VH-VL binders against Rusticyanin (rus). Designs and how they scored, part 6

Target 1, 147 residues: Rusticyanin (rus), of Acidithiobacillus ferridurans (p0c918)
Amino acid sequence: TWKEATLPQVKAMLEKDTGKVSGDTVTYSGKTVHVVAAAVLPGFPFPSFEVHDKKNPTLEIPAGATVDVTFINTNKGFGHSFDITKKGPPYAVMPVIDPIVAGTGFSPVPKDGKFGYTDFTWHPTAGTYYYVCQIPGHAATGMFGKI

## First folded at step 20 (VH-VL)

Design x4 (from p4 with light chain S95D)
Fold by OpenDDE, fold request of step 28:
Structure x4 (fold): chain C 147 residues (1-147), chain A 120 residues (1-120), chain B 111 residues (1-111)
Amino acid sequence: as target 1 above (147 residues)
Amino acid sequence: QVQLVQSGAEVKKPGASVKVSCKASGYTFTDYYMHWVRQAPGQGLEWVGWINPYKGGTYYAQKFRGRVTMTRDTSISTAYMELSRLRSDDTAVYYCAREDWGDYALFDYWGRGTLVTVSS
Amino acid sequence: QAVLTQPPSVSGAPGQRVTISCTGSSSNIGAGYDVHWYQQLPGTAPKLLIYWNSNRPSGVPDRFSGSKSGTSASLAITGLQAEDEADYYCQSWDDSLEGWVFGGGTQLTVL
């Protein structure tokens, strides 16, 4: 379920990401990883994901790991989702991605000054995946990344 | 009832360091962020930073990064703010303030403040 | 010098209505961040007065109200009383400074 947090709390949650940044890639190691992704609106009007302040970075996660995903919606006036799929781009305005796990679902629109967040757990097998926002038009305009 | 009891007034020389304490009671110390806000004499409020007492995570205002250190001792429900390389313009009343996450209110309880005077 | 701009002072007679403005920018109030208000009585620590733009904590009379629109916020006090004489500060988050910011404060005098 979606919860609310203040901005300082969001800042604290962002620090829980266990990945290491190199270029446009965030690399995770170990059996337990924590991915913290935020929905942001850099370069309006198109939203994007940020991990470690990187726009839609590639996430390298060990197969078989337990992945705790925290998704934070920092967009004002817009809902978002964080879903994982094997289907890669391009994405239609109305995407049908067939998520491989129960993701975040559609976020409520956050109140001003308050942010919505939720979390789920994922156990990836070897392969290539994508994280995608299922809100119409978002993935089509670039709100997705590779795993 | 929630109480934030701060340490006494400090007088420091320029270049010195000061460490102010804030002892919390009446609530679970580790469940709430603790902020520090200062107020120069006759001036407005200035946010310094916050600490999450649970894990000790901190976040500082840009202005104070590299010069401020916030810590906590959970065993005595006490938060600390240390400011180093003091300057005369650091003279201010320093407040600790609790952030009420539960009610989505920001700084709902404040200490009475600690006057830090920096003078040569 | 404060990031949020408030009038330095306002005054009113008992029973009157006064308004304190808080003007921000696209990097704070205009970015959609909530505005909070604090009351600071002479010689005391600030007290939370309004949170989330227009909400009152318990104990705050309904004479106090807050609003936000665009890049600005406003605190309104109706039925002004002598005990309302204090400094009032607005607060919000600023993306440029990456931190909480306050207005310069407004000294309210009850005539």
Scores: ipSAE 0.006, ipTM 0.613, lowest interface PAE 9.7, mean pLDDT 90
Fold by ESMFold2, fold request of step 28:
Structure x4 (fold): chain C 147 residues (1-147), chain A 120 residues (1-120), chain B 111 residues (1-111)
Amino acid sequence: as target 1 above (147 residues)
Amino acid sequence: QVQLVQSGAEVKKPGASVKVSCKASGYTFTDYYMHWVRQAPGQGLEWVGWINPYKGGTYYAQKFRGRVTMTRDTSISTAYMELSRLRSDDTAVYYCAREDWGDYALFDYWGRGTLVTVSS
Amino acid sequence: QAVLTQPPSVSGAPGQRVTISCTGSSSNIGAGYDVHWYQQLPGTAPKLLIYWNSNRPSGVPDRFSGSKSGTSASLAITGLQAEDEADYYCQSWDDSLEGWVFGGGTQLTVL
């Protein structure tokens, strides 16, 4: 279910990401990790995801960790999704990505100074995954990243 | 009324550093990213980077990494850009510009610019 | 040399139409990133003219329009007026430089 956040609440949620940045990679450690992803923060282009103020970073997550994901849509005018798959790029304009391992589905569009967010828990096995936006055209235009 | 008031012109020698300030008023300083854009005399615009004044996170254009530092003092609503190891081709007007949160149409308000001249 | 290429100058008579091109590559406009345009009058800071390829901020007349296709963008000015004499810059994101880039600028002269 989608919840609403004010701007101060969004800023506080972004601080909860437990990763550490090195280059274009965000690295997580420990048994429980918290990934906070946003759609199109200030300073970054449309369409994109940001984690730890990096555009579409590679996420390195320990296999077997419990991964708590918070996804926040800060992009006025659009809905977005944050969905995890084993299917790598390239993506079609109308992506029918199957299977989706975990994810959010489509967010509401931000309205009246409020931003939609939701969270989910994911238990990865070893391997390579991708996070993608399934809004038509977004993944095809580069709204995805590697895990 | 949003205002961005920048520090006065500076003359520096090659190898020195300069620190330019941008004082914000008329809005909540920590709610908007601050960009820095420079313009050499008679030339075009060049993006230097941004600072998020809430927690001080920064992102620099590749060309300036290692020479630029952006900071802020939230108690006086002021952003700073410091450029080190100055060269003559760093001579430019340096603008601060605000970016609205959640809106990807950039640079809704600009400072008047600070001329930095690097000359022997 | 600018990442986004604009003609150094264009000119037109009052009432005419002019266009200003902004040519990029597959790492910027061709990757699908939006183009913004700025107008800079002599001795002043730039002012946002067009955002999201074709949108006008409040106060910008509809004789200014923008478009994007392939790896390039275009700013069109119809009904050219003397007050339009200025420098014009396009802006986009570049994946190779990992940052925002501007075109080299175009000086518009109203004849």
Scores: ipSAE 0.300, ipTM 0.775, lowest interface PAE 4.1, mean pLDDT 87
Fold by ESMFold2, fold request of step 28:
Structure x4 (fold): chain C 147 residues (1-147), chain A 120 residues (1-120), chain B 111 residues (1-111)
Amino acid sequence: as target 1 above (147 residues)
Amino acid sequence: QVQLVQSGAEVKKPGASVKVSCKASGYTFTDYYMHWVRQAPGQGLEWVGWINPYKGGTYYAQKFRGRVTMTRDTSISTAYMELSRLRSDDTAVYYCAREDWGDYALFDYWGRGTLVTVSS
Amino acid sequence: QAVLTQPPSVSGAPGQRVTISCTGSSSNIGAGYDVHWYQQLPGTAPKLLIYWNSNRPSGVPDRFSGSKSGTSASLAITGLQAEDEADYYCQSWDDSLEGWVFGGGTQLTVL
């Protein structure tokens, strides 16, 4: 379910995010949007998500859009997940976020100059969601964001 | 062998701008973020910001937003930091330092620094 | 003023143990962010000494160690040597400033 990417491939995938940044928000438009999320890009602290070079941004996505999500783990030595829930913060060290609306499960750890990534498609209804890392302690430390 | 070669010392008047360069060699320039860190004479380190040379994205420390611009020229593997509206307390050695993918906050190679002196 | 507070100076005799504190707040170290340490020998650029709180890069002697607890971090140097005379800086991320911050620096004098 997880694929491998070289660094040039990761850089190309990051460019496919269709959002526009305003402050700490990434705004998407249109009936099909592409969200590219990474775990711990260079320049940002562990643990964190980055979307469009913003740390844990709020994502504004049109209700009823088809949302294609690509999640890439660039954090050497660690696994991560990108899982969507309606359960908001705060989170325990073992986060309780069931039911999971859509997500990736745990990524492989980057190895041999390769990075794990996966895709999923999500059809949100109107409302507030959160994207959360389920690795113990990460969400409690702030590895989550709002949708 | 990885090298970061910085431009020479600069003397500027208050209100002017300065542009410091950092030429990278011995590695793929676009694979590493470039940070800028300054140090006033006899004082401590202060982070200025970073540039992702692959697409030119930047991130600046709050103190420098509106006065700093970081750019790069990938054809010559060179990063630049420009600081405008200089004042005497901008006198410092300005370092470039690189950060690898997946090794967050790990500045493994530093330039030798560029002294910028701001005096009337 | 530095967001992370370090003592301005510390001293020790050869062979002794010294520690250098790095005191932060709930917006940086206390939020769970890692601490990194840099050594700056006189007249040189800084060098990475400790990363991710307690890890040593290759080439750094095991007499250097780091730890983090609560809102503070500590660098320990055992078996102090004359070559350790340098300035030492801690680094972390600060949520309020939305960026990387350094401590004010500690000048280590080997007596």
Scores: ipSAE 0.417, ipTM 0.808, lowest interface PAE 3.2, mean pLDDT 89
Fold by ESMFold2, fold request of step 28:
Parts: structure tokens; C-alpha cells; sequence
Structure x4 (fold): chain C 147 residues (1-147), chain A 120 residues (1-120), chain B 111 residues (1-111)
């Protein structure tokens, strides 16, 4: 389930994202892609997701790719989730995003200089998806992005 | 002891470029983002952007995109901000400030500033 | 004009209470983003005073307090002292500018 990482390990994991940034979009290519998402990196506001140092970017992933996702909570004081759905915005304070196609559930809060992370593998079919934080109020405040 | 030591004052002509440095000590340089904030004489603070010194990723305020470049040299724990095509309204004190992980936009330590004067 | 609006100046006598407002919009404070406050003493770099709307870093006296409501934030200083004479800035994130923004600053004069 949830593992712990030191800051050096978090920095190394962030570098494993295989996407390329273009404007507010992170574009992936190939049959296997690695998405590394964080909750609230330095330089960005609470609440937000960051992928490849972009706030809530659109992720463009090839149809039929194997998607390895790593989600890291770097936000002191809060848990977060990274859950994938076909249900688009807007979201209420208590988001209604079932069914959840893939995701993490709620992360632990960072403790003792360590950060919680987890990974999952997802095999998307063609279409539009959203990644959403299910902590009350976060998605309503904009903690989501498009895939 | 955390210190951010900035380069000395610069006088430049319109159309030139300036490169300001910020040397960090007392902490692991690559563990903290470095922000740049400027202040024109007698005016308020204006955020310019940040650099993640670990791999050199940058993020610039819209006003400065296309004119600012932020770099770093991890071997000497130094961040740089270069501003090109200078004009008189770029006259300001330029500060570096660091941000910790998980403390989002908490600038706990600031350099003393570098005055850049643009005059003909 | 200014993304975050502060009064240009505020004054008070020693021992009094003063407040400094920071008025934003739906693209920043009103979107739910936190507000931080900085104190800038004459001739010095800014210093963090209040973070996450209402928290004080170690070493900041409890006579400084902050709050946020709706699209606005407020810094309060009680028991005003001569050394509080400084400029004060609020900071938040703005979605339309896609970046960090500061208020225009408030010059506090201790009479």
C-alpha cells in the first residue's frame, strides 16, 4: 500500500516521470509511460497536484499505453488522494466521482522528515479522464486535472 | 547558519543584460527552491519566479517570460537570475529567497538584495 | 491594477491596535489560497511574519495575528511598539497570473 520515502528518494522519484512539458500539458509517448504526481511541491499553491513541475497539467497519454503511476504526498499537514475517473468538473465539496477507474485512496500525512507514496498500474481505454483529490473541498478548489 | 549572499550592485544601460548571483551556505542547496523577488525604489514587492536547483527546473511570472533566465551551479551552491533587454522600469533591488518542501511559499531566508540600476 | 490591495499607510500610537487589510478576488484569496505576511524594516530584506493565514514563525510575538475571510485577509498588531514601524506585505497565489502575487504594501507609522 503506502510506502515512505526520504527527501532524496522523493527527488529521485520525481525525475522518473517520462513526460515532456509543452505549455500546461505533459505529453507521454511509447507503450509504457511513467507518471509521477505529487501533492503540493515547493513553488506551488495548496491545494494542487504537480506533474513534471506543472500545476494540475493536462496529461496526454497514448491510447493503449501501460501507465505506471507514482503518487507522492509532499504536503505537510494534509492527506491527499490521486483518483482517476471519467466524471469531469465541476466538483462539489464532497466530490461525486464514482466509479473510480484507478487510484490511490487517501495518503498518510508526512511525518518525521518522510513522505508517503504509492504506485499503481493503469491500462486506459481511449477517452477523457480526470485525476481528482477526494479530500473534502480540494477538488472544488481546483485540485484535479485532465487526462 | 543559513546565509544567502548576493552579488554587488550593477549599473546597466537600456538594452543590456544583467546577471545577479545568490550564493547559499549552511544548508543543502539542492533541497530548497530559490525564488527571486524584486522591489523598485519606493515601491512594493514583485515575484519574478523560481528555480529548483536539483535539476534546474524553472517557473517564471508571466510578466518576465521571454526576458528572464534562472540558472544555478550546484558545485558552488549558487543561483543566478539574468534579465535581458533592460529598460528603466527594471531598476530595482533583486532579492533571492528560499522555500522549504511542504511549506509552500514560505520564504524563510532572504538575501540582502542586489541593486540593479538601468540608466542611459 | 494591484491584484492584492492594501491601504498605502496606517498609523497608531504606542500600545494601540492597528489592522492592515489585504483585499483580493475570486482568482486568489477567494479561490481558497492561503495568505502570508511579510514585514520589511527600513533598509532590510523582507521577513516572514505570518504564514498559512494565521500562523506565527518562531520568534514572532503573539501580538501579531492574521485572519482570512472571503476574498480578504487582515493583519492585526496589538500593543504597538516603535520597532513595528515598517512596511507590510501580503502574499498569495493568483490563478489568472499563474503565479505568486504580493499586495502593494502598507507603511506602518508609529506615532
Amino acid sequence: as target 1 above (147 residues)
Amino acid sequence: QVQLVQSGAEVKKPGASVKVSCKASGYTFTDYYMHWVRQAPGQGLEWVGWINPYKGGTYYAQKFRGRVTMTRDTSISTAYMELSRLRSDDTAVYYCAREDWGDYALFDYWGRGTLVTVSS
Amino acid sequence: QAVLTQPPSVSGAPGQRVTISCTGSSSNIGAGYDVHWYQQLPGTAPKLLIYWNSNRPSGVPDRFSGSKSGTSASLAITGLQAEDEADYYCQSWDDSLEGWVFGGGTQLTVL
Scores: ipSAE 0.476, ipTM 0.827, lowest interface PAE 2.8, mean pLDDT 89
Fold by OpenDDE, fold request of step 28:
Structure x4 (fold): chain C 147 residues (1-147), chain A 120 residues (1-120), chain B 111 residues (1-111)
Amino acid sequence: as target 1 above (147 residues)
Amino acid sequence: QVQLVQSGAEVKKPGASVKVSCKASGYTFTDYYMHWVRQAPGQGLEWVGWINPYKGGTYYAQKFRGRVTMTRDTSISTAYMELSRLRSDDTAVYYCAREDWGDYALFDYWGRGTLVTVSS
Amino acid sequence: QAVLTQPPSVSGAPGQRVTISCTGSSSNIGAGYDVHWYQQLPGTAPKLLIYWNSNRPSGVPDRFSGSKSGTSASLAITGLQAEDEADYYCQSWDDSLEGWVFGGGTQLTVL
């Protein structure tokens, strides 16, 4: 699930997100990792994630790390979620994504510039994971990335 | 075993600067945020700020912004806190503390503290 | 003065139950932020005692418990022992100060 975050908290988290950007990948180091992701509309009308000014970047996070994800919904008209799954694309308009291993769940972070955060311990198995928005049509139109 | 070894006591005049060190061992220094917390004599705890030793990113309490600088030397697993323009009310024991969980300043290991005395 | 309010002192006899309150406001505990607790034995650095309102780190006995409700939190110590004599501090995040804040501390005396 997720908790509601406040602006000051987000400001702090932005400072804590010290991911290293290289190409389309943001690499994190350490046992404690802070990721700030935002829902943006760089290519309206289709939303996407933004991390360190990158659109849907690949996130490299050390296994075993405690990960705090701060999600910023910058869209007034739409809710969004940040969920992690082993299911890769393509995604249907009405996505059936199972299982969700972490994230905000089907309950989206509210619209209108609201903030949320979730935390989890990152224990990936073999293979590629994805972070996706479970809101209908969002993942199908490209709101997802690798993690 | 995790250890945080801090530098020795300091005596400073008002207006001077002090730089306290905190050497970490027993764990990967760059994997954990390092916080600084001070405690004036007979008073409570006051959070000063944190540093990410891997990237060097910092975040300071509003009260200390513009006057505190946190740095680190990864080659010797040492964090530094420098406080400038010292005044008498800066007299305190300054602790370094490792953050283990998330973004809520959960300090699982502490240094023994460094007494900084500011007096004319 | 500390942003979070604690009683300056509490006392109890061995074996008794004591509670330490931590009163915040709408900008910290009341805003939904979690509360953490630290124990500081005389002449030593603080030690993490409770995190995320009610969780105990390894090595902390279950006679220590934490709770949070509304704008306040509470630390409870059952089966009070002489070794529990220390200062206790609560901690939370404050939106107004944009940072972590501590309570003023509570000195626990074991009679």
Scores: ipSAE 0.015, ipTM 0.635, lowest interface PAE 9.3, mean pLDDT 88

Design x4 (from p4 with light chain S95D)
Fold by ESMFold2, look of step 22:
Structure x4 (fold): chain C 147 residues (1-147), chain A 120 residues (1-120), chain B 111 residues (1-111)
Amino acid sequence: as target 1 above (147 residues)
Amino acid sequence: QVQLVQSGAEVKKPGASVKVSCKASGYTFTDYYMHWVRQAPGQGLEWVGWINPYKGGTYYAQKFRGRVTMTRDTSISTAYMELSRLRSDDTAVYYCAREDWGDYALFDYWGRGTLVTVSS
Amino acid sequence: QAVLTQPPSVSGAPGQRVTISCTGSSSNIGAGYDVHWYQQLPGTAPKLLIYWNSNRPSGVPDRFSGSKSGTSASLAITGLQAEDEADYYCQSWDDSLEGWVFGGGTQLTVL
């Protein structure tokens, strides 16, 4: 399910996020929303997720919306995952995060000027969720955010 | 060959503004974030912020928020940093430095720096 | 005051080993953020020396090495040469400042 993108394609995909930034929060509205998340965009520290050029932002998504998620791994040295869970921090170095509500599994490492990406669709119910990377050590070091 | 060519030295009075340029060549300008880092004479390095030249998004260090503006002109591959309400302790060499995708703050190429002197 | 603390100066004779420390806190190195190192030769711009704690870019000799442990990082230079006389800076991210930070710098003198 992992696809490859060139840098111009990655830039175009990042622009498709439908959220509105307010401080450290990205807020979505409407019946269908598109979340575009990246692992470690330029300008930000390893390890991190970025959504709408914010590091590990809180995502505010309407309950019952159709959520189309695109995850892009731009980190040249690592694979990453973008997995949604109800289990909040803190996370162990060797994570066993259960249950995973929706997610991507581990991406390929970028190579030859190409970046791995995938997408999934999620229909959230009301409540608090977290998005996490399941690479050992990453969530424990802070590679996660709140939904 | 990657090259970052910065504008010449500036002398300013307190309260004025300065705009420093950084012209890029030898690579695709919009593929690399541009950082600005300053160094007061005889002192250490201080990060000012970055600009993403593709869409012009910026991120500034807390110390400079409200006084710094970073812009770019993609038609001439040039990044700019403007610092307003200058004080004598803004006297420094201002460097531009580039960062590639996935290199998370690896400044592999630097400009030669632009001396900004604030006095009198 | 620098967020990352380095000794102001170190010295060594040609052929010797020197180590430059970079001491941070729980908001930066201790939070798990990587450390990069830059060399600044007299009268020049900084140059990337070590990235991701311990990796060398192409063209940097293997006598330069880096490590990170706890809230601190270290740059080691073996086989010291006169051309190594420079200022050295560590860099990391700080959560409290929400940005990139440099150490105060270390002036290396080769005797």
Scores: ipSAE 0.475, ipTM 0.813, lowest interface PAE 2.5, mean pLDDT 88
Fold by OpenDDE, fold request of step 28:
Structure x4 (fold): chain C 147 residues (1-147), chain A 120 residues (1-120), chain B 111 residues (1-111)
Amino acid sequence: as target 1 above (147 residues)
Amino acid sequence: QVQLVQSGAEVKKPGASVKVSCKASGYTFTDYYMHWVRQAPGQGLEWVGWINPYKGGTYYAQKFRGRVTMTRDTSISTAYMELSRLRSDDTAVYYCAREDWGDYALFDYWGRGTLVTVSS
Amino acid sequence: QAVLTQPPSVSGAPGQRVTISCTGSSSNIGAGYDVHWYQQLPGTAPKLLIYWNSNRPSGVPDRFSGSKSGTSASLAITGLQAEDEADYYCQSWDDSLEGWVFGGGTQLTVL
């Protein structure tokens, strides 16, 4: 379920991420991890994900961990998704990304200048995954990362 | 079993400060926001603010900004709320309450409350 | 004086159905923010009763239900029992105050 949030709430939510930043990688440890990712539009028309203020970072998640993901859409007037897939790049403008193993699905467009957010739980198995936005053109223009 | 154990009752004079503690157990302290809510005698609930125990970030209700300070000691899983420049209308039971971040079910566990009495 | 408006008291006989209203405004419930409910038994701390408008935490019987529409929310209690006698509070986020707000509370008396 998608919910709305104010700026102070969003700022607080971002601090809940349990990862540690090193270069372009955010490393998580422990049996339970909390990933907080935001969809941002630093420069139209190419949106991106941010985790710990890093653009589309690689997220190092322990296999067997329980991963709670909070996804925040801070992009005013646009929808986004945060979906996890085994399919790596490149992605088409009209993406056919299969399989999706977990994710938020498409976000509604935030109303009245508010932010949208939702969360889901993921249990990763061994292997390489990617987080992507399934909105047409977004992944194709770089809105994705390794997880 | 999740437990929030609060410090004992306090009696303060106007103008003084009070610091209430809330020790958490039965869960990972840093994984959940800790909120503070107060209730004046015979009155309703009033939200004071929250602290992120992991980063230490805080957010206070407008009414208490400049007068309240929330802190935590992660080594002992304890949250603190300090209220300064006390006045009689600060007399209340102060509760700490955990927020279930995953389900965004606020205040799923509460302390038993700490009575703070402000009187001259 | 509370931001969210609740009736100060409601009453019912055992086995009856009672409802408690929570009226907000365009700055809180009407803005689309979720409503939560708390039960406070006499001399105890509040307990989470309903979250996200209509969800029950573990241990809360299905006699309790919540709903939200427009600028208002409602808590319904069916099969009223003596143990339900308590104060009930609704909660939501308010944009104007930039914070969490509560209703004034409703005292439920079981006759």
Scores: ipSAE 0.017, ipTM 0.635, lowest interface PAE 8.4, mean pLDDT 90
Fold by OpenDDE, look of step 22:
Structure x4 (fold): chain C 147 residues (1-147), chain A 120 residues (1-120), chain B 111 residues (1-111)
Amino acid sequence: as target 1 above (147 residues)
Amino acid sequence: QVQLVQSGAEVKKPGASVKVSCKASGYTFTDYYMHWVRQAPGQGLEWVGWINPYKGGTYYAQKFRGRVTMTRDTSISTAYMELSRLRSDDTAVYYCAREDWGDYALFDYWGRGTLVTVSS
Amino acid sequence: QAVLTQPPSVSGAPGQRVTISCTGSSSNIGAGYDVHWYQQLPGTAPKLLIYWNSNRPSGVPDRFSGSKSGTSASLAITGLQAEDEADYYCQSWDDSLEGWVFGGGTQLTVL
């Protein structure tokens, strides 16, 4: 379920990410990790995900970890989604991807100084996964990353 | 109203460093990213990088990585851009520009620019 | 030398329609990134003119329009006025350079 947050709340939520940045990769450690992804933060191109002020970074998650994901739509005027899948690129303009875990669905469009956010939990097994936006055209134009 | 007031013109020799300031007013400083863009005399625009005044996070253009440092002082709503190991082709007007949160209006307000002249 | 290519200059008479092209590549406009346009009047800082390819900020008249297709974008100005004489710059994101890039700029002269 999508919830609304003010800018100060968004800033606070962004601080909850437990990863460490190295190059184009965000590395997480421990049995429980918290991933906070936003779309689209100021200073970044449309459309894109941001984690730790990195555009569509690779997220390295420990095997067997519990992953709490917070996704925040900070892009006024556009909706976005954050879905986990084993399907890698290329993606169609109209992707029809069944997430391997209950995804976010399409976000409402931010307005009136409010931003949409939602949470879900993922228990990944070993392997390569991708996080993608299923809004038409977004993944096809690069709005995705490895996780 | 929103204002970005930049420091005065600088004259530097090659190899030196320059630090330009941009004082923001008329809005919450930490609610907007601050970009820096430069323009050599009679030339086009060149993006240098941005800083998130809230956390102090930065992102620099590849060309300037290792030579540019962006900082901010939230207590006085001021952003700084320092460029080191200056050379003649660094001569340019340096602008600070605000970007609104979520609106994707990258540079809705600009400073008047700071001329940095690098000459031997 | 600019990553995005613009004609150095264009001209038109008052009331005419002019277009300014912005040609990119597969690493920027062709990668699907939006194009933005800026107007720079003589002796002033640039001003945002068009964002998200075709949107106008408040205060920008509707005689300014933008479009994007393939690896290129275009700025169109109808009903050209003397006050439109300025430099115009396109902007996009480039994956190769991992940053924002500008066109070389186009000087518009109103005859």
Scores: ipSAE 0.312, ipTM 0.813, lowest interface PAE 2.1, mean pLDDT 93

